# Designs tried in a protein design chat: miniprotein binders against Glycerophosphodiester phosphodiesterase GDPD5 (GDPD5). Part 5

Target 1, 371 residues: Glycerophosphodiester phosphodiesterase GDPD5 (GDPD5), of Arabidopsis thaliana (Mouse-ear cress) (q9c907)
Amino acid sequence: RTLHPLPVKGPKTVKLQLQTSRPYNIAHRGSNGEIPEETTAAYLKAIEEGTDFIETDILSSKDGVLICFHDCILDETTNVASHKEFADRKRTYDVQGFNITGFFTFDFTLKELKQLRIKQRYAFRDQQYNGMYPIITFEEFLTIARDAPRVVGIYPEIKNPVLMNQHVKWPGGKKFEDKVVETLKKYGYGGSYLSKKWLKKPLFIQSFAPTSLVYISNLTDSPKVLLIDDVTMPTQDTNQTYAEITSDAYFEYIKQYVVGIGPWKDTIVPVNNNYVLAPTDLVKRAHAHNLQVHPYTYRNEHEFLHYNFSQDPYKEYDYWINEIGVDGLFTDFTGSLHNFQEWTSPLPDTSKSPRQLLSQIASLVLPYAKA

## First folded at step 3 (miniprotein)

Design e4 (from p2 with E44F E47L D51Y R63L E66W D70M)
Fold by ESMFold2-Fast, scan of step 3:
Structure e4 (fold): chain B 371 residues (1-371), chain A 86 residues (1-86)
Amino acid sequence: as target 1 above (371 residues)
Amino acid sequence: SPEKLVEEIKRLADEAKELLKRAEELLKELGDPELAQRVRELAFKLLQLIYEAEKTGNEDLILEAWKLLMEIRKLVEEAQKILEES
């Protein structure tokens, strides 16, 4: 018998679903290894390169508009210093016990911020895009994910909530976290991890502030991830130590609010003299408490790779995925991770044909071959 | 020539894809984890060399990729010969 009925034809336009069978490829601030961080172009490049989630940092303008921007000051990644009309706007504030001087996002209206242009953070990355792109709003970021040709998740960070709540006026007794969740709901985001609603519009909400994640657990059932900084940095909101927030007792507590943790990768695999040391038990212990582990940040440059990997990012991916066993990776080079994962763990319906692989490899050299 | 570089990468990509498929089939048949690891390591280096060629436009990296691909081919063909003889 040779009868094999074909699958029923679905709606004419259906987006390819998010994969859930291999670690999540999370485009950290977009494809920022190639294009300046948290710009529309960086996010579109990440989607083109095969990312599962695009990631952003949410801060606020003076007039309470949510923006996609990592640093609390504009100095390092914008041309704010070239704007003479803003010369008098430089301030010094206490940020987590440190006096930081600069042009703070919350001292500028959205209209003023839109006059600025982004520049590349790292001198060793491509400088050709400096001055081309404006700061985007969180709603503009959500629109990029919405308009993608396939289902692309979002991974927004509630960044510096203590600072944002201190310096931005929020209406009606609400706060920064309320505005973030209200905006997500406005764009149709919600649903518990792996529910049908979540699979249609996937997201993880991340923060270094455990009280923000606990607070929003009363506002949304969307999955949350607790970010964990280096071993010397206490939480910004509660002044809790690394030892406390990575203890088994704390994992049992926090798992009622979060689905995972997002630790700095050096806290999982310590580094000494540019060699990786034996891994800690952090991943195994988190998994024992049913918490996912999504470390940050994977970067392909020699400055961030270790001698153990022969400065090879693909050896680093192999180690972290197959030996350490992480559930997701925040990477500045989402395309390199996608290529590794397609090669080593191809998805049934998304497996690249010979022609597609050839086209993709050829595209790496296309800028040098363009006539 | 940039045009020649693209053609060379296209040929290398075709060969790499065929070798990878053959390697996976042989590894499943033979159950040889040591050979699997060696082929995987060489494939990872090939992918990095292609990535670096994009960044630098360096034709010498294509030559290195070609040499690595030939080493992968030799290992796969040696494994295939062992399978045929058993």
Scores: ipSAE 0.000, ipTM 0.206, lowest interface PAE 12.3, mean pLDDT 83

Design e6 (from p2 with R40W A43L E47F E66R D70L R73M E77R)
Fold by ESMFold2-Fast, scan of step 3:
Structure e6 (fold): chain B 371 residues (1-371), chain A 86 residues (1-86)
Amino acid sequence: as target 1 above (371 residues)
Amino acid sequence: SPEKLVEEIKRLADEAKELLKRAEELLKELGDPELAQRVWELLEKLFQLIDEAEKTGNEDLIREARKLLLEIMKLVREAQKILEES
């Protein structure tokens, strides 16, 4: 008989814990600056590049399966228009007061959605991945985080809950939000912010719909974040104004349900003619109510970087982290943010790694590099 | 004296060159070429400060370069010690 060696039984490697000492690096739809948004490849790239959290948008298929997909219509980021067998599925629905026409996610079963292939949203980003990747389910997204070589958090959005509840049939008197929380619990997610349970499987649940966050507060103690849109956009569920939901009175109310807010970054630092203006008091007031601030979306392209930063994303990160003082950043370019943070604010531990010490060198000399 | 100032500048330059070599070796062992390149660029800035001090005779700039050099040297020595013990 041929003797075959058995695998060496070594100790299980303890996963490197989530950092909590610097602002959270949140990979917005994965590393979508490099690979098409909300694909397995984009999420694996984000994990490889050092992200703290991978972020996704939860919508539903017709048959009630949770999927990772940003737009309520498939038109812009999939090849649905090339599928002649789906040509009769185009519909018009009222989405937050606007008539939207297109191929809606909830008009297709999961089996049908899995036939589609994702394409890059932006013509100025890499087109080589168009047609390679299918739409993934929320459960497939959860397995990516679970199987990561280090502790990687998840940051799912309960997206368009009003629309999903109107058009998807949820069994047993339950609704879209129930399915989201049940799925999270099935995969072991739970625990209040910074608890031992949370640190093992970090999670923030985000939504633009305050009633969804209030509702799920009776279902899970996982930390929640209220997303806030531009100053002209009311909440989709309650039709509340920007002024109302960013008031001190509202922050006192909502802080019993959420740990933070996720505002559009232009509401914190307004922009005019591609120059940033003086910051508003939003971050200072949120912090005064013990709310974290995680703005969206940081992007490295000229169209999104302002002249004040000389098209240098590291100058933007420095400004937002050290002057504005945000607690997390939703970025399409998680690798560039990770590199900036490793160089300028290395992770503290009692046995400092050589990499951390070298990052301290970068921090000490950084002012002279810009002289 | 001007001669004593020149000797201090030469000493700082020699120490900075030794630091650069040590940092280069450590960065190669860490296997992170982006971090390596960034730290290398910042260390080169230290040499520029020393060169400017030599050209202008600015004693305050020499004192600042010395302070920065000592802090960098401490971190490089700590990193090297950890790698050697690993």
Scores: ipSAE 0.011, ipTM 0.507, lowest interface PAE 8.8, mean pLDDT 84

Design e7 (from p2 with Q37L R40M E44Y R73L E77W Q80F)
Fold by ESMFold2-Fast, scan of step 3:
Structure e7 (fold): chain B 371 residues (1-371), chain A 86 residues (1-86)
Amino acid sequence: as target 1 above (371 residues)
Amino acid sequence: SPEKLVEEIKRLADEAKELLKRAEELLKELGDPELALRVMELAYKLEQLIDEAEKTGNEDLIREAEKLLDEILKLVWEAFKILEES
């Protein structure tokens, strides 16, 4: 981010606007490749590293408070198992036809959830932050975007709405989706895609549940995105197949309610034995129906990078942006994507003087240069 | 000692990360996409070797990372030379 050469003393400077000229950089659960997912620190890091949107998963506590948390159980990414006072709280519920056993978010009040500390999901990522950060509420997440030094969008997921509506009591005949939209409106979010109101506070509302997106279309004109899982996974709410929800007929139907789709990237470019195959027509067909495509999830580790790209994330970005032609990317490493995009499609106001950069690099190379 | 090895790996990781950031800013101003891709490819390989060294504790990978730093530095010096001749 480059500020005007003469800094303004006193009055608040107008925030740098959201870019709309290149694919959206979407920080998936924050910069979670570096800092534990869905923590304040991960989101602040993503903002520092140049993200366009910070992304989160909305679930509920037992007392109906919206929280930022991916899994329906606390087991994998929190220290809940170390809390002896919660030892008898483990439950088994039917989640989309499977019996899942664990400590469910909706079995704990917000006060109880705030006693927990987040831990890193992946053993191969940085473990030093384990136990440092609490679970944040959706309102705390909105405050992070509000307080950013530039316009930063939000990308909240209405997660497991069937499960949340089944196990959480919502007042006044309302449901989980109503609470999400009411909270967004309370914080000033609204407006159709690219409207003046949207550009001031950008957002996309995402879900794997098409009926939730249809439902909230009567509550808000904010742009919505239908998430699409692998080819074997039916929709959680309507049990519709991958073939059905990616058909031309379905795209014509759903485009009344959504501005785009968010498919698993392996459904666009299939993978076999860690080699990418020829791309499917999914992106071209979505674009033919005026739908944006924001695939998930781009990750920089060797386990997630294919041999076709020499396991280089920048070759992957080049392929997906310039050959496949996607409109946004959900990434765990927002900094590397931002850097690639600055090089290949620079924005007019983000330059430093060449002499200043040379001086800085000279300072870095001096310790390694032979005399 | 193992403690000294971990300290060296962290030092290299921090320095590699800052070099990546600085090299990217420089290459943006030079407008040379071929040079930019070369520096990024080498910088990414450096990060991969540091990650592998952290996982396995293999000291030879640290020396390989230092070789990649030298290659990145040569490309940065090439950029200096181009800018001076401009």
Scores: ipSAE 0.014, ipTM 0.373, lowest interface PAE 7.4, mean pLDDT 83

Design e8 (from p2 with R40I E44R E47I D51R E66Y D70R R73F)
Fold by ESMFold2-Fast, scan of step 3:
Structure e8 (fold): chain B 371 residues (1-371), chain A 86 residues (1-86)
Amino acid sequence: as target 1 above (371 residues)
Amino acid sequence: SPEKLVEEIKRLADEAKELLKRAEELLKELGDPELAQRVIELARKLIQLIREAEKTGNEDLIREAYKLLREIFKLVEEAQKILEES
C-alpha cells in the first residue's frame, strides 16, 4: 500500500548511493510523460527508470495537511466536476493579481480530497490511467522515497506560499513554510549540500518565492533552489522583476540562502519559430557566483522538442548537458534522460562510455567498407 | 585467391558496419548497459578477427568472424523486441 508508518530509525541495509558525478535527473511530478502527474504510480515508475530525484509541488488542504498537487485548483487534473456533492464549492480568489475561479485545494479537507481521482493533464499523453489514482499527501510522497531500493532524493516545491498562508489557518504563529520544514525534519531530512547527512537523504527545497527560501534558512540547512519564471513574470511575494533577480548583485545576495537557481529553460536558450537561438550568459554568470543551474521542463513530445534536435530528445540532452553545461534537468521523461546518461556518462563503476566504445569500434571498419 | 579474400573481408566489414549502426541506435534507446557491454565485447572480437584475416590470409578467421556477426545480430534482434514490447 502507499501508507507507511512514521520513520523511527535509519535503514538497516546499505542502499546504493546517489550519484554526484553527472547532472541530476529530476523526475518532474514523477514520470508524468507516461503516468498522470504526482501520483504514487508516476513516482514508482520514475524510480524504476533511474531518476536521481523525485519532484513535487506542495499545497495544503483546508485542514492543513500538505498534499502533492501542482495547480491551486482541482479542475484540470481531477474528476472534481463529476462529484455532485462538491458542486457548490467553486470559489473565486485573487491569485497573483488575477481572479481565478475553480475548486481550490484549501477549500477541501484531506478526507474530501481523497475521494477525488487524478486525470491526465495533456490530451496527447496516455489517457488509460484516468480515474485510477488518488491525490497523495506529502508524507505519502516521503515514504515513497524512503522505501526506494536505492537512495532517491526529493525535490519538493513550496508552492504558492502567499496563497496558502492567506487561506489556510496555521497553528501557533507558524505558517505554511514551517509545516513543510517540520515535516521534512520529522522524516529525517536535513544537512548542508553534500554533507554526510544530506547524502543519506538528498533534498533540494525549491520555490519561486525568494522570501520563503530566506525564511526557511533559519529553520534548516538543507540546500535550497530559487525558481525563476519567464522574463515577464515578477516574483509572487516581492514583485521583483526578472532583470532584478538574475542580476549579478542579486546572485551575490541570494547565494547566502540558496545553492542554485531553477530557471525556465527558454530564458537560458531562447526559441524563435521552433528553433533554438544562441544561449544567454545566465548559466555562465550563475556558475561564476557558485550557483548550480537546474532548468525546467524537458519534454519529449514534438509540441515541446525543437527542430534543432530532429525529434530526438537525446540530442536535446546532449546539447544542454555538454554544451550549455547545466547541473540538473527537470524532465517529464526521466527514463529517456537516464538512458542517455548511461549511454554517454556511465557511473564511476563503469569506466568507459558505450557510445565512445562503439564509435571507436565502428571507425575501425571504415577502411574495409565498400564505397 | 587473394582477390576473393579481399572481397569477402569487404562484404563482412559492410555487414558489420550496418549491424553496429543499428545496435548503437537500439542500445541508445534501450539504455541496457549489460546488453551494450555484450555487444561491445563481440564487436571487438569481430574486428580483431577481420584484421587478423587481412594480415594472414586465413579464410578460417572469416568463418569465425561471421559466427560473431550472427551473435551480434541475435542481440540486436533481442534489443528491438524489448523496445517494441516496452
Scores: ipSAE 0.015, ipTM 0.528, lowest interface PAE 6.4, mean pLDDT 88

Design e9 (from p2 with E47F D51L E54W E59R R63Y E66L)
Fold by ESMFold2-Fast, scan of step 3:
Structure e9 (fold): chain B 371 residues (1-371), chain A 86 residues (1-86)
Amino acid sequence: as target 1 above (371 residues)
Amino acid sequence: SPEKLVEEIKRLADEAKELLKRAEELLKELGDPELAQRVRELAEKLFQLILEAWKTGNRDLIYEALKLLDEIRKLVEEAQKILEES
């Protein structure tokens, strides 16, 4: 569970800076391979395990409070169905051309959402944490990064902006994207990629909606990343095809607004019957247009590891970092990626601290060691 | 580089030796022969992989060694919990 003491509140006067010499380790919804997604505990675990960035999905409550939650419906990852007082709140809405039925985040106030408890999405992951943790707000998420003992970046997604703008009333003629950027600015986030301001509070803003990223380019100089779904899914806002948004012409256009793309990893390295095929040219073409590539989602379970890697996550990391050449990885298992990176590409350490993994293990056994 | 790989193998070998010495001391105190046997089997395989990686420069063997180091870590954590609960 833990090889280190719990994170100490009150960071040191000078924090260890974000590394920029190896691909970014991005904790997808926290360390959600171990602890339920988008909970305070999952984010604290990811920070302890050495993540560069903690990642979240921003949606809204009915009263316009930004929350950290992936699905537009509460059904799969909360105990909402167990709350009889909410039984009458189930709705059906058009979500990107599909009729979705469930308990939508924007049909509940923050006060109501805080009564719910998160449950594990995957039956094959640890079920012991079900019912322990509430939904957190985006501001609570920002506080976790702020209070970290080292500089930890954030990677928030502007999720389902079309849906949020249709169903949530935003004051003063503003919209969902305005609230997200205003909240980031309130917490001191800003600055172009690798600027001194950015290095103090690192941030990537991600979205599947290219018009949201173009819109916020007038509001913040913070680096943005365009997320790209499977080859069959058009953009939710502009109905543009995969072929259109991954074309050289489109990369030349969008690079004015974004620093990189975040494609589904199967569009880079296609999979057939759990074997990887030859990689596409997507990474090489993106790099030719000075765009970083941060694919999603790396998972350690046998169901997501391919036979080519002998179902070994370290072999998958080596392939994607050293052969494919990606610039960042969204992982559910930030600790395993950090361990791989420490062993294969260690950061310079003038203090000569022992390697993190062995130091943790030594701390566990040292009280019982005989001289 | 080959020099960097050799240095990484040396560091891994030194750290593995230190970990296993401490784990053996802890497991002797617990008096759990089954857990001790599991750690010994993983440790033997770990050292064989480190030695082979040293001789061949095979990067895949380093990844296998890291996996076994994680398995030993989990067993040491299990041993610690048993001591705390008894």
Scores: ipSAE 0.000, ipTM 0.220, lowest interface PAE 13.9, mean pLDDT 84

Design g1 (from p2 with K10L D14F K17L E18W K21L E25Y)
Fold by ESMFold2-Fast, scan of step 3:
Structure g1 (fold): chain B 371 residues (1-371), chain A 86 residues (1-86)
Amino acid sequence: as target 1 above (371 residues)
Amino acid sequence: SPEKLVEEILRLAFEALWLLLRAEYLLKELGDPELAQRVRELAEKLEQLIDEAEKTGNEDLIREAEKLLDEIRKLVEEAQKILEES
């Protein structure tokens, strides 16, 4: 007998879908408060702890392979200095007007980078995982999200595009941004914010470089977020000031390319002597232009929590979610944010008992079973 | 039409599969791995029924729709039994 597939509009395998009813929990470089940043272990821990999105920084190896790594130099978060075979690879380059000396990611092939082991950035965090994990590729990162037991979004940053385009040779007259978007498309990522395709594989593409986001708007309809640094830092690509890129005129311009902004949290709520001050109008103005606000970086340590919150991360989350009104949070401690959100804003599905869900299943199919 | 009926049944089957996977996730979070495993087995049975229905030919759609409805009825009975035991 000849068998043909039925004309059905649905997935063969269904996972628990991404929530969209409360602010997004974004695991900044994974659960890096607990496990070294941008490692497979940090991402698996974040997924286990209930994150909505896993976040990464995309840079490149010498041979044009996209990797998950924050710093343009390997010095602080890897054991590169202990590798005698790499001792001659230290270089000095101009990075945004400053001479930076170190072991640059783009001076090493992927094979060489895979010999390195990651170490915890912060001395005050858990040191037991130092030397255990290699640098991962962006494709390995995408595989982690793909293999998750539920729908987990990704939040990749196009990091230092000017630097990557200066020092890495991209084939076919293309550039760093093209390789990033081509890789995302290869793994099935696309679709405008909240479309059916996006909900199946959620994605936000972030960058501090507005021209990179404008450029990729011609390559993908995936939602983009403009990252904003402190008030003294101009954009790396266009040398535009903080005042310019947070103006109402600029928000009206950029909203045709981005769905939101990702500002440094201290530009929303300034800090002095470890006390938070009165909030600025940045969130209200962004919302007035239909832009989401996803600030960075929430951290549980006392130097980042501030005295106003009695060193309690739950009080910080309450303030930022319920009083400031942000739409997403980049956190090093995705588990503590998830616990807070489950307690204070349970999802309709998470508030239902398994008995209620099974009863709903029974009622859903019963009318057809009786026919 | 028979094709539209099968599409509607498959849509409901996908919705039921989604709810079963959600129930499994919550049961694991609540520390009931035995019940979670039973829900997982029910989800796997539904997934197999969806795959079988998708392999049917146009000329067999009515027969496959009737078989799928009977199997869904059995899954509803198993779900109710799990609810009674929990």
Scores: ipSAE 0.011, ipTM 0.353, lowest interface PAE 9.4, mean pLDDT 82

Design g2 (from p2 with R40L E41Y E44F E47L Q48W D51L)
Fold by ESMFold2-Fast, scan of step 3:
Structure g2 (fold): chain B 371 residues (1-371), chain A 86 residues (1-86)
Amino acid sequence: as target 1 above (371 residues)
Amino acid sequence: SPEKLVEEIKRLADEAKELLKRAEELLKELGDPELAQRVLYLAFKLLWLILEAEKTGNEDLIREAEKLLDEIRKLVEEAQKILEES
């Protein structure tokens, strides 16, 4: 069923505020478990499914326009290879010590990028949307959050800032991070965590590059989150080890710039042969330093779930929220997390009993039922 | 044909309606939050597939919807068995 917007404007309504009483549901690249990542459709689906924050990766076009796109190369999630007019654009660059060959985002203007169409990353996910959606700009992403029927937060990543600053010409002696913050301010984003300004337009700025977060701390008081990769990956900007950036000394240093950390979940709860092991002390130590913990990435597919949970995503959510005690979750399936949270930790203003929710779902299929 | 797709959608919607009504009764009797969450998740996915199939005419979505309907049916049967054994 296709909904048509009503032509009349209703009475002025106040948008429902962001919840702050349970862990944040963060739609990782939108509802990308269902719809191709970082598309308008994936973000609209996430908002419909009850997400608290929509998340994106910011990279740049050749002409310095911020775009929503995860990989530094277009090869895996777009139809760039089918465009014969772009066949000569393949390049090899050093990306964090590795030579990567492909079609880089910063070798294409926005006009050229808009000719491409997104493809589903995973063969085991729904393929029906391949070729339907273009790459969106960061400003288009901000417009999606602005136009939501309730207050929906944003969670943009300053992605590959070293690479973007090496290969994109930024005007006026500025850099990639300046463009990101200027765009956020243009759309009314700012304010320290839980301030009145922040509650009107909630925002977390994330990056794997600690120097980018330190740099933008002079440009905006918006809350920042340091992303942490696996134990073998040093920081891309400072070449600092996992052990260094998760030390108590480093947490005391970085907490003046960030409100939390976003670690890969396997660094909190290690995995061996698809069984989870005993958790590390990372969450407890971060909390001891007044840092929130928002791990990535929760996925409903059996190949990402562990035997300890009977490969049940609801058992995984229960474990991570109630046993591990995380403050937010990056999920590819924001709807399943929202349903779990509504059932187990209902909000006073929005909660419905499971029976009411099932009756509502059943009523939505009634137009298709036989009389 | 378009007529065949419409009839398949109506059949799936009818089956979904009856199954979700049964699930609602079982959720009340069992008081199992975990089962309730699984049923709700599958029900949301089923609804989305039915709506997208109607919108796009994609028959592959009907096959996916039938698989989800069968998954919900199995959960309802398991819940019924638990109630009878208790």
Scores: ipSAE 0.013, ipTM 0.361, lowest interface PAE 8.9, mean pLDDT 84

